# Designs tried in a protein design chat: VH-VL binders against q9m1h8. Part 5

Target 1, 233 residues: q9m1h8
Amino acid sequence: MEETMAEEGCCENVESTFDDGTNCISKTEDTGGIESKRFYLARTTAFEMLRDRGYEVNEAELSLTLSEFRSVFGEKPELERLRICVPLRSDPKKKILVVFMGTEPITVKSVRALHIQISNNVGLHAMILVLQSKMNHFAQKALTTFPFTVETFPIEDLLVNITKHIQQPKIEILNKEEKEQLLRKHALEDKQLPYLQEKDSFVRYYGLKKKQVVKITYSKEPVGDFVTYRCII

## First folded at step 1 (VH-VL)

Design Fb28 (framework fv_fiztasovimab)
Fold by ESMFold2-Fast, scan of step 1:
Structure Fb28 (fold): chain C 233 residues (1-233), chain A 120 residues (1-120), chain B 110 residues (1-110)
Amino acid sequence: as target 1 above (233 residues)
Amino acid sequence: QVQLQQWGAGLLKPSETLSLTCAVYGGSFSDYYWGWIRQPPGKGLEWIGEIDYSGSTNSNPSLKSRVTMSVDTSKNQFSLKVSSVTAADTAVYFCARGDYFETSYWFDPWGKGTTVTVSS
Amino acid sequence: QSVLTQPPSASGTPGQRVSISCSGSSSNIGSNYVYWYQQLPGTAPKLLIFRDNQRPSGVPDRFSGSKSGTSASLAISGLRSEDEADYYCATWDDSLNAYVFGTGTKVTVL
């Protein structure tokens, strides 16, 4: 029932253009007002996500207002200008690229074009595609041809930062040595640690991978920090 | 060994809807794509499209407006419908298993084919 | 029209080598793997070659595939009477967003 009401609320508003033409506003929109706001929200959330994953993000990008965004990118932003490329704080030679895709269907040709476009980007170790259309089966498979992990996010998943509405504890990924140390200390096997599902929204937000062990630090004044551990499955 | 059995209407009149079904025996249904290819008499092969176990489809853009595919996972069957048929839709219709690896995609095995004739 | 062009026919005598060409463009053969299918008279097609030059289990090594630029070739060495069939090349076409087949070649064993 609640689910039905939530779905009705979504249908009442023009919230998504990802269905293959069903909720598309691009062709009939007279102005870029809705389009530029959508890109602004998604790009801001992407920067926040990258900051939280340990990438070096310019504070000016995080504090950009919608009016300032529109003055820089216009009412109908060029997709290539929206791209984000930032280095890891811990290892500046490793970079991540965020690519904003258009509303046209994403095909094997689109993936091949990305290979060509990024061929000059030395140090790229991860990529995120922000989607406004569904990707066909061949294009999905073609993402595995990149020498690094490529994640996809429907743009609607980036219009609101879920971590800002529900306070999250600090999350740290254990390295191989730290993981082995923890397992020996607690006499636990990897399979015996409490789990977080790969499909979990927070797992996707932080880009966590199967078999990684994460240290979760809960802070509550005045009792101080409380630590727990989870294995991603 | 995977076997594909296909059936459906053999004789149609112009404007009717073609309906064909293919049943999969002796192998995994969920690990593959399931496709349709047709061959008009004395002519070459034309890819119609494919569907996976979840009902996700990809079809030839030249036929997309007239083609619908569906899957019945409880029976390991998939079906093809082509609306508003004309004499140009007269062909042998094959179902086939779509196997894939990375960007590569091929058909093996194929069903025996169903002859469809569109005439008044 | 068809985007992959094959000669309509090819012929040879038993024991000879026959080669079938398949000509495309940068949007299909030039960018994607090529496949070959054999269709014996009155039967469904059968996969003969995949990924340009790989053979499925059960396909004799008399059959070989090759690719150069925007063209592919199927070679049948030691031609036998049972090789009399129609042969089709196939690949993905990036421009059409479709799996496409060649025009087909009828191989006759004289």
Scores: ipSAE 0.006, ipTM 0.439, lowest interface PAE 9.1, mean pLDDT 81

Design Fb32 (framework fv_fiztasovimab)
Fold by ESMFold2-Fast, scan of step 1:
Structure Fb32 (fold): chain C 233 residues (1-233), chain A 122 residues (1-122), chain B 110 residues (1-110)
Amino acid sequence: as target 1 above (233 residues)
Amino acid sequence: QVQLQQWGAGLLKPSETLSLTCAVYGGSFSDYYWGWIRQPPGKGLEWIGEIDYSGSTNSNPSLKSRVTMSVDTSKNQFSLKVSSVTAADTAVYFCARDYSYTEYYFYGMDVWGKGTTVTVSS
Amino acid sequence: QSVLTQPPSASGTPGQRVSISCSGSSSNIGSNYVYWYQQLPGTAPKLLIFRDNQRPSGVPDRFSGSKSGTSASLAISGLRSEDEADYYCATWDDSLNAYVFGTGTKVTVL
């Protein structure tokens, strides 16, 4: 509950900051200025998210300024150049691809085009689509044709990193043995694991999936660590 | 090859819960969505919802508050429950196969059960 | 609720061409593929057309589908007595988040 309240406050503050510029004296109608800033913010958040999920992220990408971003990608960035492809730190053979989609409607044809575009990318084990338009029902179903998990984020959800400005818990996905031991302990104590919903903002940020059991460690100085477990539903 | 067999309660009183089950024979269960469609006497077709092997559902929002769907992957079965029935729920109920995960370009409700007549009367 | 509108009936003699219209909006036919189903009396519906104009295996080529804007059409060429049935168009509606069916057309072979 508190976590969802914190997220709503953070996103609202960012939106109000941008909205404040509506009646400024030296305003511009340069569409590219707003567009390049949106891509910059979303891409930076995506890199931070991937780092936090255990992917190997180039520090140069995380430290890129808006001015430097515009120098590299221009005022209207080419979508294919914005793509991110990084390996897992624990298993470099497994890569994730982040694809920035355009403003045109996403259809089954769009998904098929993605299959063709990524056919030569060896080692993909996950994909994220950053959306600027809605996907129809059949396009959403067509995402299941990929042999790995495909997540989607409206670009608006990546304009602010929800883990910024809050105390960040340590999140660990339990392995087979750890999960079995915990479930055995709970069965012996005649209790069930607490749940965390799949659509929760933190679940989405960390890419957690239904039926995974996660260990969440909150650190509080000077009190110390608080540990809780959640099953994703 | 693939066939759907359906069964469940036929006669209900208002406020009761409708319960129907559909079993899949002769084909893959995990590669498809499985749906429910109903047809009131003398009227057209109305989509109720769909579920896949993992329990992921899409339901008609007009019915969502009363509809529960479930799967039993060990038996290749899926089930529909509609709570708080009224006379408006009187219909023939069909189960059907929808959208294939493996046949990328083929989708639609291509295999149907024979239908179960459900009557809600006081 | 009126979502996809079809004429209530259509008729023809054997060998003629009959056409059934299906009218929707930008949130359904205008954005998504159209399906057509045939329902013989007392039976479950049978898929005739998917993805606007494709036929499943076993459906005769005398059945064809088309779509333009927010409207779709089913054509039955060389009409036969066994084609006497109810026909329904269907599509996904993005606003309702549901499959929606047409009002249905009864085809009578004279």
Scores: ipSAE 0.000, ipTM 0.451, lowest interface PAE 12.8, mean pLDDT 80

Design Ia1 (framework fv_iratumumab)
Fold by ESMFold2-Fast, scan of step 1:
Structure Ia1 (fold): chain C 233 residues (1-233), chain A 119 residues (1-119), chain B 107 residues (1-107)
Amino acid sequence: as target 1 above (233 residues)
Amino acid sequence: QVQLQQWGAGLLKPSETLSLTCAVYGGSFSGYYWSWIRQPPGKGLEWIGDIYHSGSTNYNPSLKSRVTISVDTSKNQFSLKLNSVTAADTAVYYCARDYYDFWSGFDYWGQGSLVTVSS
Amino acid sequence: DIQMTQSPTSLSASVGDRVTITCRASQGISSWLTWYQQKPEKAPKSLIYAASSLQSGVPSRFSGSGSGTDFTLTISSLQPEDFATYYCQQYNSYPLTFGQGTRLEIK
């Protein structure tokens, strides 16, 4: 009965090939109260994360209550309205976009639709996709077609801000000169720089990339600091 | 209509390198993953690896140390090289188009190339 | 790797019979499964994608069902041209893996 599945968003004509709807692949109805709360928590954590990465974030967004969120976005928020686009504080020409994805499986066609949607976004230098569905390996591979880094977070990973409930270390990314100086020092001492894995929760939270070297400072209250260096692998 | 044509060496001795090429006609080469699949005589199908027109590859871990897939976008061709062959590599080798945008799996296949490894 | 197990490995049937072939994944693959038909000395042909969607040009007597780990391919009224080997394949994760095949033979 059905010819093809409709997977595209609003940036193109939505094609529906479903005859009676009996062959709908997935149909989930949002439970308003729960879904609104999930988006509220995830979006708040996303703003906190972006602030911590050095982006300009409106303080009003960080202070928004669940009741205020529901007043603005309703019980069933529209995904496009949830999007976040903010500039880097140190370089306002560089922007990051956070896109909230729906519950439908994410396909290569979904990624292509996203390319079209962002084609007019000048200065976009990074993107985060908040996922409510599994992404198959082909869709994941298609994310490499963007000219900038695209990160993904299952929405459940953003329901709690991990940095709010543990003493947060200070993270500093070394510039090229600082990195070369440190590596020279280690080479002279017949040492290799210790590693921090890409899957580490702090690496993901701060959006650190492979081959970057970071200085991590653990605070010991008013007394002393413990400094360590890690190369991201 | 899309058509895949493949060619390459048919008879190999153990330790040699298998080389096959697949050419795509009648359709777009860009926007698709291009795969190699093999089938030993009387047995089932085994996926070898795929390549996107950008050159990005994925390989079956069982073959990753021996396999290289490359692409020539100017000729709409992609190629398979498998090093250090043994009798276990005797199979019919297929190239195929992989387009999961419509969840369609491998929708076009080459004619197949029989590769025999014997001494 | 995700292992795909088909049952039966072979079956005999007559024209007009209803035939069911099953495929089980060793772990959940959602609906990311394709069914293929292969005739002697020919490349495989895609029949069903996304577990239940019929490929263009494939007769309506073919149907697929299932999700997660258990999948079925059904031929509602077997025709002479349907005697072939059938394979399931998952595309949930790399490496892509196929079932061992089900050989459908004439009684």
Scores: ipSAE 0.000, ipTM 0.404, lowest interface PAE 17.8, mean pLDDT 79

Design Ia12 (framework fv_iratumumab)
Fold by ESMFold2-Fast, scan of step 1:
Structure Ia12 (fold): chain C 233 residues (1-233), chain A 120 residues (1-120), chain B 107 residues (1-107)
Amino acid sequence: as target 1 above (233 residues)
Amino acid sequence: QVQLQQWGAGLLKPSETLSLTCAVYGGSFSGYYWSWIRQPPGKGLEWIGDIYHSGSTNYNPSLKSRVTISVDTSKNQFSLKLNSVTAADTAVYYCARDTYFYETYAFDIWGQGSLVTVSS
Amino acid sequence: DIQMTQSPTSLSASVGDRVTITCRASQGISSWLTWYQQKPEKAPKSLIYAASSLQSGVPSRFSGSGSGTDFTLTISSLQPEDFATYYCQQYNSYPLTFGQGTRLEIK
């Protein structure tokens, strides 16, 4: 059950308020927080993913270095400070929240606590949970109690941005009319639209949904643009 | 305080569809999973499936091809349909409130039960 | 699917006896186990949730213990109204599964 006591805040860029960094300076050569590096990589990939999905992302977050991340969040980042809440660029009333979960098993109790934490966040239309442990089946099903889509990513899936090693494609979701026109043209030419499966890492990265048709434009410098269409199944 | 009342057909012939409805009185329909559970005469309990007020369902894989659970939030009701019944479907059917989400982790309120007999 | 096995399938006891019923899961379910009491021609009533937490209104003579795969329900001093069938249920994973039941009969 939700309470009016939430006050958790959302769409705040993580606070840059840290001590003067004296402790980090005195331990300058004792760098080696592997967990801090994992959070840094996953959070950076999450921002890149949200930018690519059309959310308003601060360029400062995308350019943050590991050293700067550690000076802000420390060797053991507080999970709630890592949260990302950003509005959709085309409709600022719609926001997405990225929540970093700890290493403890995620249970129905964890999901209920999350409901309470977000109860005052008006405009949430999607949520992403970054996981460091398995969810039990009840916790997974409890995600359906949210009034919007909740996606999950094992933190391992966010340590590398798959789009960084290939040229960034332009992704456009076709509207109903565009989709019908394309399907009609392909049907008329006795041609089937190629498919991408929901479990595909590319589909998950862009948050694409079953039955959507996407136009993918690759910009290859030597020869120009390549356009492909895919139906998500 | 909260009570569940159920109704529906009690005597069926093989191949027919079982249809039962459960209504929730005296409490909130939202925020809970609502389940159907059955018990063949002289045997144990078998979970059929559950539904959240959003319409999201989970089904026992053994019954998934034949079972549909639906919700009518305007009436605080949820319903069970089980297709292609056989004598093996003869049982007392219960609707129940599932409190897993609220940390008491039980079926805490049950309907009165409906005996469904499948005979030729 | 997680198989729940209860032992014994039936037992006879006298008023005042200490009774223990056991339940074993085919795989680890942490503490995600509920105990129910069912009297003839009535719906089950929940007694214990999360393996060891007493449901509101249930007499303190009932207690539960265990974690992982092995669980017990104990009635410290059996009363006449306790003669019934008892079921364990796991809620760690779908599908939800019940034990086969343990019938408590008067001696």
Scores: ipSAE 0.007, ipTM 0.485, lowest interface PAE 10.3, mean pLDDT 82

Design Ia13 (framework fv_iratumumab)
Fold by ESMFold2-Fast, scan of step 1:
Structure Ia13 (fold): chain C 233 residues (1-233), chain A 118 residues (1-118), chain B 107 residues (1-107)
Amino acid sequence: as target 1 above (233 residues)
Amino acid sequence: QVQLQQWGAGLLKPSETLSLTCAVYGGSFSGYYWSWIRQPPGKGLEWIGDIYHSGSTNYNPSLKSRVTISVDTSKNQFSLKLNSVTAADTAVYYCAREYTVEWYFDLWGQGSLVTVSS
Amino acid sequence: DIQMTQSPTSLSASVGDRVTITCRASQGISSWLTWYQQKPEKAPKSLIYAASSLQSGVPSRFSGSGSGTDFTLTISSLQPEDFATYYCQQYNSYPLTFGQGTRLEIK
């Protein structure tokens, strides 16, 4: 636990590859290595997703080009070095870890190895696993042994940022008081809140949970902002 | 040298609760999974369950409805409780450490004989 | 659950003999298998992990091979201290499961 353990940073799990000796060896794949391109796209989307969820993300990570990514991580990136560990902007003591899994079947042993690897990570409050292989039922069940929620995304779901568009809306989760006030106002005006399904790609992207109410603000030029509300079901 | 010492062995009557404790001496309790394994007289080994120092548990489905494993990190101990015992639960019970690099049981307690009879 | 079946269940041998014990998994377990030796009234001792890796301090006459579903433990020249019961165990998935054991007896 963080209160009884010496403080250890999570940055060791999220390091750039400083010595990429494999980069020159893999040069023949420069024109279309699918593996490095998949990791590049998925990692970029993951950073964008975390930024949009309120985590502190380095602009340098968001602006990496594919060529720069390959120069740092190589054509066959080391999975450990692709990991992301960033703090929540509103509470820097709370961190999220994104782990890129390999193509081998994910077993209970894989999940237990993750427990060991993160045991010294102070302040970890959420984790995302990026999957390149299916998890059997026992591996899925083993994810419940973490003391925080663990989300999984097939890597295919992160190759394109589904929320990236001409307009980028502002998303705010309403607190208890704000939610109650909104519901009371709608009841008085004989209105019903629109909903979004929990399985919706937008909902998964922002990590929204059933029964949360979100305020979505769209910027409209030149007429100004448009606000809408959604209840997650 | 790391050593496992277990206690709580004894004679039980059917329907009672089996309780065993295992203590870790001479090394780190944190960062390992700790298991309970049993062996009925003259038979093979059966994995019961394991626990991480955080309290996260995994149980053999065949025993899950009756078994609880808990941890006391302040004492470097973990414990097994098995409810509603029957004669089929008569066995030597071992605590063991799971080696996290290669996933074998590298340290074992001395074993505790639990006999269930009227 | 993954069922582990050992063959033979019992085997008689003489000092100096070459002994082989097999273990079969009901499902693929890659190389995630450990072999244990257990002497009467004692806890098991690990010999081989990851199907073929000899544990430190274990004599070189012990060797393991196999992958997927079929595995073998070999003792190249049996010694008096090798008479014991041997168990295979898979750690590919929960629940962890053991073979029924192979009892190696002196002729």
Scores: ipSAE 0.000, ipTM 0.441, lowest interface PAE 14.1, mean pLDDT 80

Design Ia22 (framework fv_iratumumab)
Fold by ESMFold2-Fast, scan of step 1:
Structure Ia22 (fold): chain C 233 residues (1-233), chain A 121 residues (1-121), chain B 107 residues (1-107)
Amino acid sequence: as target 1 above (233 residues)
Amino acid sequence: QVQLQQWGAGLLKPSETLSLTCAVYGGSFSGYYWSWIRQPPGKGLEWIGDIYHSGSTNYNPSLKSRVTISVDTSKNQFSLKLNSVTAADTAVYYCARYDWFGELSYYFDYWGQGSLVTVSS
Amino acid sequence: DIQMTQSPTSLSASVGDRVTITCRASQGISSWLTWYQQKPEKAPKSLIYAASSLQSGVPSRFSGSGSGTDFTLTISSLQPEDFATYYCQQYNSYPLTFGQGTRLEIK
């Protein structure tokens, strides 16, 4: 049988009349099924996203089925076991960590606890928090205390991979020289470079930052390649 | 291309301290657990312990009172000391890379060449 | 500590045979199991990780299956270079533990 002990352990600590704030609380008979599917989808999308950003991702993780996921993590996965840490393909010394947060509100205390938890993870150059709760203004500011970029995604944003059902465009970030040449050409033509907003789904998926200029190439047969440029604002 | 090279004492008398060092070449030392594993002649593998780049260690409880693993990050080296050896400590000792945190490595992916340590009276 | 028990402890087989080696954990370990091959006087080489994921460069005749407590390593058509000792190893919890080994010998 599957993970009954871990599921029972989570549920044993919480009852309808005595809620201790545990993230493992089951509210319905089908809560575990919905919860494990939710984490499975979000984690699979996170791995696909990291692969697309140039990280070395285990092919076994990308091929994992829902039933295999449930056999490994159970119906109520433990958040710390869901974490992902993978190296950048071009520089294995640089790693990214994906942390799945619980349903309780995220506060400055939560961020401080995270600092302590990652203190032994040498080589981190980026972090992603997958959120199931609101992060207050002070907690958001506390994320700037990390020496690297910390991104946040509501778990709902990871339940579907936005790139999976369309032809994947080739995305290239322009270097300083290429960017300057393109901007000068547009200025001379009295033309504005099209833009993508920071909160756009594709911008967030690829982790693009304000002021970057990207070249997007679409391959369409028989039409051929279609090229466009976007400035992130 | 990651390569582990190990060296240290090979022949010991009972009660002496076993000392081995492992150097890491061709890859990142940071972000991995660096392990010691031994194999007595004709027997199976036994995990001794590991150390993270930060100096954090995990030891096999059966050896914890006698074992110390240390790291020198400036040289990309880590070392094993095992106190109060007996004939039961006669084995080939391997250093190896391992990391289960964040699923970066699900196995011992690189191994040293092995060092035979013989304890005889 | 999680005890890993392999069966059989030794096996004789011929080239072309299908070989099955079993590993049992004393507690649930999910899929956190690696299979290793060791040839005489050499360090072990990993074959399969996460119970069923084939290592790059390892022939497709090797496969792994199982979850929880029962795991199997299968060699679909044994080749001369496959005669070696095989070990399972759990990485669900410390201390890391290995099975006692299965010695695969020529019949």
Scores: ipSAE 0.000, ipTM 0.395, lowest interface PAE 16.0, mean pLDDT 79

Design Ia38 (framework fv_iratumumab)
Fold by ESMFold2-Fast, scan of step 1:
Structure Ia38 (fold): chain C 233 residues (1-233), chain A 120 residues (1-120), chain B 107 residues (1-107)
Amino acid sequence: as target 1 above (233 residues)
Amino acid sequence: QVQLQQWGAGLLKPSETLSLTCAVYGGSFSGYYWSWIRQPPGKGLEWIGDIYHSGSTNYNPSLKSRVTISVDTSKNQFSLKLNSVTAADTAVYYCAREIGYTVTTYFDYWGQGSLVTVSS
Amino acid sequence: DIQMTQSPTSLSASVGDRVTITCRASQGISSWLTWYQQKPEKAPKSLIYAASSLQSGVPSRFSGSGSGTDFTLTISSLQPEDFATYYCQQYNSYPLTFGQGTRLEIK
């Protein structure tokens, strides 16, 4: 009866093989077509995510069609050309970089190469790595050597925008004083703040961190703005 | 994937206490509000209250003096008790998961319903 | 409490008809409205949330519109399985409140 959003395939229902485990006839032979569509979807979602986090995003990037994407980047896009670097709207000195990684396992050498590549990028405040392969423990630890927060997303997590087709709420991270005031009020009312888990897709989408309290305001209609609070755990 | 199963339906006399339990299978119990909703025969739906896995509750003011919702997180269950029942409490009672993917709240999974009849 | 009023309370229609059901809130609720379908002896099923967002798996013939106090559920081409009772629900404020229902009957 029901079908969840997570079950919806935004991708083409293209079967690369006709029959599993046999020598089969492909419905389509353009593997590069699937690859370019995957990068197109992930990059579009990344731009939408950055816009929602308060970064300045070019509307042309958000409205780019698959055909236009393929015209610019080709059927096998170069990873370095896919990179996104945009400034924070409230403070243009602070920029975020999104790096698309290849299918090869990510090692400490890969992370060192990134350090070299970004050494001339002034104003980097954060970085996102879009992954197509596993990152070993040493590579994961090497991400802590960057002077800013580095987030990782499997490319599969960016093929669908989880906030699409729902009204976008206003997200505000409470400062120390606001957080303390809210907690005092809740203590007086004998209530606990509802949680959002750190691994929750919403939390990941907005880049929220453990222990932050967020004020979420739904609807910018003059009548009946709804406010809720969540503690990230 | 998520399924809610409820039990405890029955025939009650006026002034008795209604008791129903709902068990959650196939999904996370923590991080969600869980609600009770009722529907008198041939009438519309009425929200009774909700509970978070921590035990924090919200009740419909019309029922607040008579209603208690509780959780058993070890069993992924939550329960409804409604005191001092009258014929007006005759209804099918539903448990449901309250979903606010971000901030929009509605009910996405429902139990099968439990008929409670209060006879004069 | 926010009172939800549906119109009509009952409606007779034929397969293929365009059906419109209206819901009015006693005060502004922005877009904080969900539409449910309930078949006899069954729990309700959510169709539309946030006034206009189609629930996954719900046929595209269902659509919702409106904001503030006036909301509409439309079925563009009625199918046999659509004969049911429909409810609106606001989630702007506690307590959560439902409309009285609109019963859609075969003509």
Scores: ipSAE 0.000, ipTM 0.391, lowest interface PAE 18.9, mean pLDDT 79

